VH-VL binders against Ferredoxin-fold anticodon-binding domain-containing protein 1 (FDXACB1). Designs and how they scored, part 4

Target 1, 94 residues: Ferredoxin-fold anticodon-binding domain-containing protein 1 (FDXACB1), of Homo sapiens (Human) (q9brp7r531to624)
Amino acid sequence: LYPPCYVHDVSFWIDQKKGFDELEFHTVARAVSQDTIISIQFLSRFQHPKTQQVSLCYRLTYQTCDKALTQQQVASMQSQFRKEIQQHLYVIPR

## First folded at step 15 (VH-VL; from y1 with heavy chain E54D)

Design v5
Fold by ESMFold2, look of step 16:
Structure v5 (fold): chain C 94 residues (1-94), chain A 123 residues (1-123), chain B 112 residues (1-112)
Amino acid sequence: as target 1 above (94 residues)
Amino acid sequence: QVQLVQSGAEVKKPGATVKISCKVSGYTFTDYYMHWVQQAPGKGLEWMGRVDPDDGETKYDPKFQGRVTITADTSTDTAYMELSSLRSEDTAVYYCARDYYPDISYWRYFDYWGQGTLVTVSS
Amino acid sequence: DIVMTQSPDSLAVSLGERATINCKSSQSVLYSPDNKNYLAWYQQKPGQPPKLLIYYASTRESGVPDRFSGSGSGTDFTLTISSLQAEDVAVYYCQQYYGHPTFGQGTKLEQL
């Protein structure tokens, strides 16, 4: 069987004073997934009309060619990724 | 009128420490990060690190990590860069530079620069 | 690190003629949330600090003459001086700010 492809979105509020480091976001994604994430696509930027807070949304695609990923493995990677970006970036996952 | 005024030239021996000041005027010191940039003969411009004067948080280039300390004193509107364990290859002009916030980005470009401080490291 | 490579290392241009300086980054400097290229250009005259000319690859800083223009996207960028003046003799640097700042090696522009 050809390895399955898993798609998960992540959205988060940013700290507008500190700013958002997209390169570090990509670095954390690669580290947590051991390079299993093959695509990181920016989807949207939203500004809350009352609070003026900004959130960003990205789509992550998980796949390998040489080992099958399970949905549980990907869910674990996604959960760890959400934790890591909160610790390493100035973001609050939604 | 935004101004960044640096302390004067220094001559140091290998292994010594240098501390350069950058006094600002014409803007609110705590609203902008302060960066330090090295310009060695033949190498061009090299980013060293930055400080957020509002909370003291710093980021350093790995090449200088462990040898550089960047601080801000909000009572005097002055940033400092301290470089320890000086080597001959640290002979350079050192600039302070203010960044400008381009919307929501973490990294920024530099709109105002200090006049530069020459540090000479010689035996 | 994102490596910035300029070309040429130096050039000489007659007054009133066009000067072109190229800058290549080792990876894209396009920031997805605002869809802008995080590339700046600086001018440094002898004995002076760098001066900002261009940001977002093509946006001219306030007070910079309109003979200076920037173009390009992704990894390939160009600074153009449409009609060289004597005061434009300087070293020019490109700088990316998609990641921690890195600069090109500089291009020395001389009057031919």
Scores: ipSAE 0.796, ipTM 0.903, lowest interface PAE 0.6, mean pLDDT 91
Fold by OpenDDE, last read:
Structure v5 (fold): chain C 94 residues (1-94), chain A 123 residues (1-123), chain B 112 residues (1-112)
Amino acid sequence: as target 1 above (94 residues)
Amino acid sequence: QVQLVQSGAEVKKPGATVKISCKVSGYTFTDYYMHWVQQAPGKGLEWMGRVDPDDGETKYDPKFQGRVTITADTSTDTAYMELSSLRSEDTAVYYCARDYYPDISYWRYFDYWGQGTLVTVSS
Amino acid sequence: DIVMTQSPDSLAVSLGERATINCKSSQSVLYSPDNKNYLAWYQQKPGQPPKLLIYYASTRESGVPDRFSGSGSGTDFTLTISSLQAEDVAVYYCQQYYGHPTFGQGTKLEQL
C-alpha cells in the first residue's frame, strides 16, 4: 500500500534582468508543501519569439506517509506556492 | 576598458563605522550588479552582499546582515560598502567585484574586481 | 548555504608538471534551465585581487592560457594546469553561483 501521489505543474515568466533563483524556488516549494514534495522536475524552457520573455515549467510531486494527504490539500498548497514564488522570486505565474 | 577603482586604506577603532567606495568606468554602471567580498589576512574569500545599481535592491550574507549597507550612486558611477560596529575580526581587504550573469541565473560569478581596500580595526 | 571544499589545501609542483586542484560542493550546482554547472575558478596572487579563470565549470575566460582547464559536474570539479609555469604560483579558489555565492577555502600552489 503506497500513499497517493499528486502531481502538479507550475509555469512562470522570468525577469531576465534579475534572473531566476532555482535554489530558492526549491526552498519555497518545500516550505509551502510542509515537506510533502518528494520531487521537483524541470520540464521545459520557452522563449517568446516576439517579446523574448523566458518561461520555465516545473513538475511537483506530492506524497507523504506521515499524515493523510488529499487532492484538495495539495491543490491548496499548489495555489499557495504560486503566490509565494511571485512574492519571493522575480517571476510571474502563467 | 572596464575599471573598478576603490578608495584608500582605512584605520578604525572598534565600534566605529567605515565606508568604502568603488568607482567604475568603461561600462554602463546600472547594467551589472556590484558585489563586495571580504578577505581577512591570509584567509579566503567571503561574499558580503551585492547591490543592483539600477534600482538599489540589495542582498546580504546573513553573517553581515544588520551591520553592512551596500549602496550605489548612479550620478557618479560609484558603489559603496558601509560596515558598522567594527570589530578586530573585520580587519581585512575588501573588494568590489562586478558580476557577469550567465543566461537567466540569479546568482553570478565575478569577471572584474577592484584593487581592494585594506581596513584595519585596532584599539 | 552550499559549502565548497577544496583539496588539497596546498601543493608544490615542479615547473612543466601537471597541477591538479579539486573542489567539492555540498550539493549539486547544476542549473536546470540551461543544464550547466555553475562553478567558477579564480587565481589570486599576493597583493592582487582574484582573477577569473574558468566559469560554467569548464569554459575558459578570455585571455586565460590554454594550459588551464576546468572539468567535472554535479558536486565534483577539478582545475588542471597541464604544464606549470612560474607565473602560475598563486592561490586558487573555486566558487559556486547556483545559490548564495560561496567560495572554497583556497589552494596554495607553490613551485618545487
Scores: ipSAE 0.891, ipTM 0.949, lowest interface PAE 0.5, mean pLDDT 95
Fold by ESMFold2, fold request of step 19:
Structure v5 (fold): chain C 94 residues (1-94), chain A 123 residues (1-123), chain B 112 residues (1-112)
Amino acid sequence: as target 1 above (94 residues)
Amino acid sequence: QVQLVQSGAEVKKPGATVKISCKVSGYTFTDYYMHWVQQAPGKGLEWMGRVDPDDGETKYDPKFQGRVTITADTSTDTAYMELSSLRSEDTAVYYCARDYYPDISYWRYFDYWGQGTLVTVSS
Amino acid sequence: DIVMTQSPDSLAVSLGERATINCKSSQSVLYSPDNKNYLAWYQQKPGQPPKLLIYYASTRESGVPDRFSGSGSGTDFTLTISSLQAEDVAVYYCQQYYGHPTFGQGTKLEQL
């Protein structure tokens, strides 16, 4: 009796000198999705053994009751989100 | 021996500009962000902004945006905070504070503080 | 902005007794990538700058006496002084650093 959800993971390398602002990450995710993201779950932290670069992975869950989200709408939001975090958070999406 | 030494007290008229210095020693200046914190008389602490001394990038609290300029001079290992259009409510002690970078976070806590600089704005 | 609220505003405690200061954040300050609460405690004596006591909610800074301890989770945090000493008379501030830094309003600790 609830609509299905869409799940997309995002992973990215961080700039370890600047650091990663998780609060701003949440803010950008919700702005890009117009609040259709109902959860943002941290999944993992990885440090590359050769380069020492750190990557983070988050799971985004999209759902809404008032409109039927399509896969293409969610894919578009996810694509835009990847662009926005690269521009705002000193990250390189993987 | 980490030290943050600030310039002396200032007395200013409303509408003026003040520029406070914070000279560091005992560590590599470009390895840590430098923050500025305001403490009005009998009040708590308010974060004003910060600079990355390595590239000059800044971040400011919206309360001070447009009036505050924070800079770093790596040739003298000195940070500066300039506050313009001074008002009587800007009367406060101003602190420089070094953050500590223990991991990957963007925001950090402050492990060393300057002695403070009293700015009095008298109309 | 993450609002930090301390209680009480003022507290009087006898020497050797326990002092407890509470700090509440308007939202979680847990940083997921390291699973730590981004909360610090500072002590400030008259005419002096703040001094760091506790970071990550419960980790004592080097040189801070064992009588100081921090605890809490989620949005509710506590600074405890297990046995008050005369030199502990000061104003205490909590500060979050999950987002841009914000401080509690301060708690003035006095000797009864």
Scores: ipSAE 0.803, ipTM 0.900, lowest interface PAE 0.6, mean pLDDT 91
Fold by ESMFold2, look of step 15:
Structure v5 (fold): chain C 94 residues (1-94), chain A 123 residues (1-123), chain B 112 residues (1-112)
Amino acid sequence: as target 1 above (94 residues)
Amino acid sequence: QVQLVQSGAEVKKPGATVKISCKVSGYTFTDYYMHWVQQAPGKGLEWMGRVDPDDGETKYDPKFQGRVTITADTSTDTAYMELSSLRSEDTAVYYCARDYYPDISYWRYFDYWGQGTLVTVSS
Amino acid sequence: DIVMTQSPDSLAVSLGERATINCKSSQSVLYSPDNKNYLAWYQQKPGQPPKLLIYYASTRESGVPDRFSGSGSGTDFTLTISSLQAEDVAVYYCQQYYGHPTFGQGTKLEQL
């Protein structure tokens, strides 16, 4: 038996005046998911050619080794994570 | 040319408060964070905290949280660090340091430092 | 906190010889959005504030002699002085800025 693995991307605009704290991003992900997120992969950085705003995109992989996750559980964690990063990291989720 | 000029040495009793100034020149004060770093005699460097002079936002190392207050006065281009409830272990040289503004990072390295201010805490 | 550990604690090197100082972080200091290692090196001469030498692990600050170089990635970093000069006698610190700043304990470089 191999527990399901769920992959969700998150992208967001950063506040370039404040800057983006990647270590805190990882900390929030760990806290919200109760360590269910097993991988966080940086995917891309986009700079809007007109406004110069910067957007970052990360890929989150959810899995456990001792209990199967459901799509609904993962969706709830992803939703909460998006709220938490907006609150703590000066970002606006896309 | 960038300059960070700190206030002079101070001698304090345990339990007192010290407030050190760091006056800047040669750049736009509100464009860069100002950090404070402690160096006890014969010891290494320890980050205390920082302020964004543009909006007054601060971050502090947990070791100093609750005793340190870092502020910025944009009318005089001066940052301040206030350390309360002084102990003999707070005897140290205190530095202000300007970070360099990289592209998008939240934390940064320090390109200019003040000359240091010796604070001696003794009974 | 990201713990920074330097080695050796002190080092004696003859003029004109190579000096190497190591720094290890307790976790990676690679900042993904720009793919750079967030590690700096500082020189502190007696009675003076620290002076920035290297940032991004290997980029030399303006005005720093080219005998100073930095290398490494991930968690293991080195500062190299290719040909020691008398004015290089100082204490050297590494510092990470991936999270809130932390410094190594310092390496005292002396003239042998």
Scores: ipSAE 0.800, ipTM 0.903, lowest interface PAE 0.6, mean pLDDT 91
Fold by OpenDDE, look of step 15:
Structure v5 (fold): chain C 94 residues (1-94), chain A 123 residues (1-123), chain B 112 residues (1-112)
Amino acid sequence: as target 1 above (94 residues)
Amino acid sequence: QVQLVQSGAEVKKPGATVKISCKVSGYTFTDYYMHWVQQAPGKGLEWMGRVDPDDGETKYDPKFQGRVTITADTSTDTAYMELSSLRSEDTAVYYCARDYYPDISYWRYFDYWGQGTLVTVSS
Amino acid sequence: DIVMTQSPDSLAVSLGERATINCKSSQSVLYSPDNKNYLAWYQQKPGQPPKLLIYYASTRESGVPDRFSGSGSGTDFTLTISSLQAEDVAVYYCQQYYGHPTFGQGTKLEQL
């Protein structure tokens, strides 16, 4: 029997001048999730053809074996994560 | 051509404050971050921090956080590094360095450097 | 912080011979959004500031002789001078910029 895993994607626009700190992105993700994130996978980079803005998409997988993890808990962590990256990483969630 | 010209050598006593300047030419000052790097005699390179001359936003290495202040004056195309509470171990050559713009990276590498400024801290 | 470790600390190479300097990072410096290794190499001669040689692990800076090359990925990187020239005597540093910039301790390259 395997514990349930939950997958959430996050997409955001970046500030091209400031740049995107992927290392900090990972750090914030693990902190907000209380280390329940077992995988962070880069999915895609998109550049808007008109505005030339760049967006990134990552897939976060949540799973834990030592405690119960519900859909609601993960959704809450994902929401908090979106807030944190907006505050710390010069990104705008999509 | 791009040039970074730093102020001259400084001799300070422990506890004092030093402020070094880095005047740029040959490019738009506000388009690139300006970084400061410390190199103690016979030692390696240590990143201290950087400033975005466009908005004054700064990032510092935790080692220097609280003692270092990096600023930029867009009216004179000059970046500054101020280091307070000087210690003997702050004796070093300090370099300003312009970063280059990798695609969408937050942290940078350095394509142009100032000639360096020697700061000697002794009682 | 990402720790950079170079090897060797020093080496002596005869003119015309190959010089190899290694650099290891404590964690991967592969940047996912553009699939590039955020690793640079610098050359520093006495009394001078560092000079950029390589960026993105393997791209030579303009004006750098083609005898200089960078290779590697993830955590292991190498700077190679295919045929050492007298003017190549210097200290070489690797630097990652995946996190806040950190440098290797330097490798002193001397002529044998």
Scores: ipSAE 0.832, ipTM 0.939, lowest interface PAE 0.6, mean pLDDT 95

Design v5
Fold by OpenDDE, look of step 16:
Structure v5 (fold): chain C 94 residues (1-94), chain A 123 residues (1-123), chain B 112 residues (1-112)
Amino acid sequence: as target 1 above (94 residues)
Amino acid sequence: QVQLVQSGAEVKKPGATVKISCKVSGYTFTDYYMHWVQQAPGKGLEWMGRVDPDDGETKYDPKFQGRVTITADTSTDTAYMELSSLRSEDTAVYYCARDYYPDISYWRYFDYWGQGTLVTVSS
Amino acid sequence: DIVMTQSPDSLAVSLGERATINCKSSQSVLYSPDNKNYLAWYQQKPGQPPKLLIYYASTRESGVPDRFSGSGSGTDFTLTISSLQAEDVAVYYCQQYYGHPTFGQGTKLEQL
């Protein structure tokens, strides 16, 4: 009876001068998922030892009770999310 | 020594446009964003927007979006704020403020400020 | 927009006594990537621009006296002046920079 949860991680490189807008990141995530995201968790920060470039990783958890949610739908939303953050934020998805 | 020096006070009619300047010294102009903050008489501080002097990229508060234009001239190390369609409520002191970003923050706090420029809008 | 609310609006404190100013944000300003609160405090005296006192909620700007301290996390923050000096009479503002910058309405600190 409990609706399934789908979990996807997203990693991206940051422009250190421009910075990363985490608030906007959350806003875009919820918009793209049409509020099916129930959790956004920061997982890790990595700095490349040679280039010194910084990457971030977040975990997105999808779940809804009012309609059917499939793995394929979530995968589609995740793909769209990667495109949106690349266009809207100064990040490069990994 | 870091210094931000703004242009002098302005008196404008409603509907007019004002453009004030902020000349910097003591640091590399293109390494830091320049922000503008409005403060009406006896009131608090309101962020208007910012410019990246390096590439001219801007962000504005929605309240001022469409009326404010922030630019930077790297040849003179000067930032500008232009506010059009002036209203009486635009009467305020306007500050330029340099930000600082020690890490990977997108939005910033302000470590150095100009002395402020009073803009008076009256009929 | 993240709304910042300070309390009290005004405060009168005797010289040498502790002054406490509170600031609340409408949502958390904790930045996950570096686990820091994106909150700053400023001091403004008449006819002068604001002066940065504290950033990252608790880090004192260079040159700021030790009597100034910032504390708090998430949505609740406090600026404390451990022993009020005459030159500390001013208006104090908190500012978040987790979203586009917004300021508290200010707290006027006067000498009692």
Scores: ipSAE 0.840, ipTM 0.940, lowest interface PAE 0.6, mean pLDDT 95
Fold by OpenDDE, fold request of step 19:
Structure v5 (fold): chain C 94 residues (1-94), chain A 123 residues (1-123), chain B 112 residues (1-112)
Amino acid sequence: as target 1 above (94 residues)
Amino acid sequence: QVQLVQSGAEVKKPGATVKISCKVSGYTFTDYYMHWVQQAPGKGLEWMGRVDPDDGETKYDPKFQGRVTITADTSTDTAYMELSSLRSEDTAVYYCARDYYPDISYWRYFDYWGQGTLVTVSS
Amino acid sequence: DIVMTQSPDSLAVSLGERATINCKSSQSVLYSPDNKNYLAWYQQKPGQPPKLLIYYASTRESGVPDRFSGSGSGTDFTLTISSLQAEDVAVYYCQQYYGHPTFGQGTKLEQL
């Protein structure tokens, strides 16, 4: 049986002076997801016309054949990921 | 014009501590990170760490973590690199280097460099 | 850490001839948010600090002669000197800044 696939997007504001560490972003994502993320895709960047702040959006795809993976588990990992990137990176989840 | 001027050569014993300076001019010190790069004789370049002169925040390469301290004095537009517990393999030329912002990235490339400071560690 | 490997370690080129230096990264240095390769090239002469030549893999720093060009994407990059001049004799380094900065081991370019 083909394992289920779950897709979640994450958007966050960045600190333009500090910068965004995409490599660390990937590292944190894979750690929080216990390596169940099979794809991290950059979707878009947005610059707020008034504040000039920049936000980024990524799509994370979760899938594994090693263990049962439910929608609830993925949602939990996604929530944890949002917390972790806020702590490890100079970003603010949207 | 942008200038990074480093302090003079140092000779130290193993176990000692060295602190070298990098005084900048020609730009706003707090607008750019200051990095330090090590180059052993006849060898390549190794990034040691950086400081944000604006808030003092630092990042270090794990190889030097615990022995290196990078600071910035905004009153004198001077960055410092202190390396403790010196070893013979720390004999090298040390460069300060200003980064330049590549759009929104966290890590940077280096557009201006100091002239380098030779540190010799010998018993 | 992203490992940078240059090739060759050294080469000798006649004046007026093309010099080609390659640089390979252990993983892609393509930065998604701006779709640019975070790769720089430096020139270093004896007793001097490195001098920035190229950034974003292919953009020349101000004041750098047109004979210097950078190309490549992902993990494979090349620095080309279209017509070697005597003053181009030096050691050249590539550097990625996708992760914490790492440099290639350097390529010594000599005049043949």
Scores: ipSAE 0.893, ipTM 0.949, lowest interface PAE 0.5, mean pLDDT 96
Fold by OpenDDE, fold request of step 19:
Structure v5 (fold): chain C 94 residues (1-94), chain A 123 residues (1-123), chain B 112 residues (1-112)
Amino acid sequence: as target 1 above (94 residues)
Amino acid sequence: QVQLVQSGAEVKKPGATVKISCKVSGYTFTDYYMHWVQQAPGKGLEWMGRVDPDDGETKYDPKFQGRVTITADTSTDTAYMELSSLRSEDTAVYYCARDYYPDISYWRYFDYWGQGTLVTVSS
Amino acid sequence: DIVMTQSPDSLAVSLGERATINCKSSQSVLYSPDNKNYLAWYQQKPGQPPKLLIYYASTRESGVPDRFSGSGSGTDFTLTISSLQAEDVAVYYCQQYYGHPTFGQGTKLEQL
């Protein structure tokens, strides 16, 4: 009865000097998804044992009742999101 | 010891431009962001923007975007804040403040402050 | 922007008594990657710049007397001075650094 939800994870390396703007991350996610993201959940933080670089992983859940949301649409939004965070945030998608 | 020493008080006319300096010592200038904070008389603190002295990258509060320019001169360990199109409302004490790395966040808190520079804008 | 609201705007406390200042944020300032609240407290005396007291909501800056303590999480935070000293008379500000830095409007603490 409820519309389907789609879940995608995103992982990226951060620039430890510049830092990671989580608030902006959320803002970009909402914008790219056209507010179809209903949840953004932090999953894990990883530090490379040799390079000491830090990676973060988030889970994005997409769902909407306003219009039909397909897997293809979500995949496209997820792909766009990865591009946007790389462009606007000091991160490198994994 | 860490020290942030700002330039002296300024008196300007409306429409003019003011440039304040903040010279640092006691630490590596390029290792920390330098921020500028405005405090109108009897009012609170307002973040204006910051510069990464290492590469010159800046971020500004939208309220000041377009009128404020923050720069850093690594040869003299000095940060600058330039505010143009001055208005009477810009009358305030301006502080430079060094941030401290909380961990991996982009935004930070301020552990050391300059003594402040009073800018008076009056016709 | 995240709006910070302090309460009260001013208070007077007798020497040796407890002073409590509250700070509310318009949204959570909990930073997920390190599970810490990105909230700082500053003390400002007349003619002086602000002085950092607390960061991460509850961690005292070096040199800050232990009578100062910070507590709270999410959107509600408190600065407590367990036993007011004469030198504690000042204006206190909270500041979030989860987003663009924003400060509370300040709380003026006076001695009764």
Scores: ipSAE 0.891, ipTM 0.949, lowest interface PAE 0.5, mean pLDDT 95
Fold by OpenDDE, last read:
Structure v5 (fold): chain C 94 residues (1-94), chain A 123 residues (1-123), chain B 112 residues (1-112)
Amino acid sequence: as target 1 above (94 residues)
Amino acid sequence: QVQLVQSGAEVKKPGATVKISCKVSGYTFTDYYMHWVQQAPGKGLEWMGRVDPDDGETKYDPKFQGRVTITADTSTDTAYMELSSLRSEDTAVYYCARDYYPDISYWRYFDYWGQGTLVTVSS
Amino acid sequence: DIVMTQSPDSLAVSLGERATINCKSSQSVLYSPDNKNYLAWYQQKPGQPPKLLIYYASTRESGVPDRFSGSGSGTDFTLTISSLQAEDVAVYYCQQYYGHPTFGQGTKLEQL
């Protein structure tokens, strides 16, 4: 009765000198997903005990009722998202 | 102590280009971004853009994109703001401002400011 | 762009009285990774550059008198001067740094 909902997590290392632009992160997510993302939730912050590098984890929820959305399509969008944030943000996907 | 000292007032004709400088002292120039902020007479503050003196990376407000060029000379610890195609609306005081980065954020606030440079654009 | 709106545009307060300036952002400026509101307050006196007063919405910059305080979260913020002094007459600006920096239009604080 309800459109399918797909959840994917994304984790990445940040460049602490340049900083992480969370607003741009959301913008890129919306663009790549063609507005099928209905929720972006920050999950956790991790600091590597040896390197002191910081990683962030977000949960992306995909859902749409105006067009077909499959698991494969979402996986593809998630993959593209990982590529886009690496190109547009100073982050390295984990 | 941290100091940002800007170049003197400028008077320009419409269509001209102005380049003002901001020389810093009291800290490592390359460790902080340098921003430029415009303030028209009797008006508020408007962010123009910033430069990372370490690698020259810049970000600009779309309003000024294409007309503004922000650079940094690490040999003289001086940041520059060049504004081309000047118009009367560009008459304003321009401030350089050092940022301070909160934790891991990309955008920042400004803890030290230059004294400002008045640029007057008139026919 | 995140739009910052201050209220009021101008305010007159008697010496020793409390001054309150509000600032609203068009969207939340809460930065998830450190759970802090990326909001700053500045004071600008005539002929001078702005001076940083508050950052992280409520953290006072070093050297700023205790009578200045910042509060709020998400989209609604407030700068409070508990007891107005003559030297506090100035224009005050809020600024978000969750996105590329934007300032409120300013609030002119005068002595009544």
Scores: ipSAE 0.891, ipTM 0.949, lowest interface PAE 0.5, mean pLDDT 95
Fold by ESMFold2, last read:
Structure v5 (fold): chain C 94 residues (1-94), chain A 123 residues (1-123), chain B 112 residues (1-112)
Amino acid sequence: as target 1 above (94 residues)
Amino acid sequence: QVQLVQSGAEVKKPGATVKISCKVSGYTFTDYYMHWVQQAPGKGLEWMGRVDPDDGETKYDPKFQGRVTITADTSTDTAYMELSSLRSEDTAVYYCARDYYPDISYWRYFDYWGQGTLVTVSS
Amino acid sequence: DIVMTQSPDSLAVSLGERATINCKSSQSVLYSPDNKNYLAWYQQKPGQPPKLLIYYASTRESGVPDRFSGSGSGTDFTLTISSLQAEDVAVYYCQQYYGHPTFGQGTKLEQL
């Protein structure tokens, strides 16, 4: 009953002094994908034992009900999303 | 002991500018963001914006964008809020508020507040 | 913007009785990286600034009496005063900090 979907994970280092704005992260994801992302799931938080740097990992699920979404289109959206979060959220994609 | 001490009440004419100070003591000024909150008479609380005293970065609520300037002077441990082009609806009490130092969150709650500064805009 | 709606706008409670104040957000305020609801409660008495009571929806700030408690998750939150004291007469505000701060309209608590 559920159509095929595309899943991409994104992980990144945060700037712990500035902090991470999860609401803005969701906003950027939906803007870049033109609302084709149907879920954004937090997966993990990792603190590097030597540097104390923190990284976060999220899972993005792309799907539409009326359009043939291609892997290439999704990969392009995911690549653009990685660039946008670096520009807006004080993060460094991994 | 943490203290936030604001400058005194102001009476202004429409079109003028007001600048309110918030002097900090009892903690390291550059370790916490400083926020400003408006409370019109008989109304609730509205967030105006904030500054990071460490590097001067600011964020503003769109309602006040273009009229508000929030700054920090680390040589005097004092934050400022300047509101330009004053209107009668800007009559309110203005608070400075310190956020709590977060683990990794960008937005925070306010653990210490200044005593408030009444600004009255009258024709 | 996340809209915060409190209910009731005012209530009157006898000393020693329970008071409850509700707060609803227009969207979830759960911050996934630490699994905490980013919701605070403040008390404001006339001529005074707001005073922090509760953060993370249910954690009391230091020095706040045990009769104050917060509960709820997601979008629905409650502040409870288990046994009202005379000094608890005030206006109470909820505030979310998942996004840029927004406050409820306030709830005036009076003594019957």
Scores: ipSAE 0.802, ipTM 0.899, lowest interface PAE 0.6, mean pLDDT 91

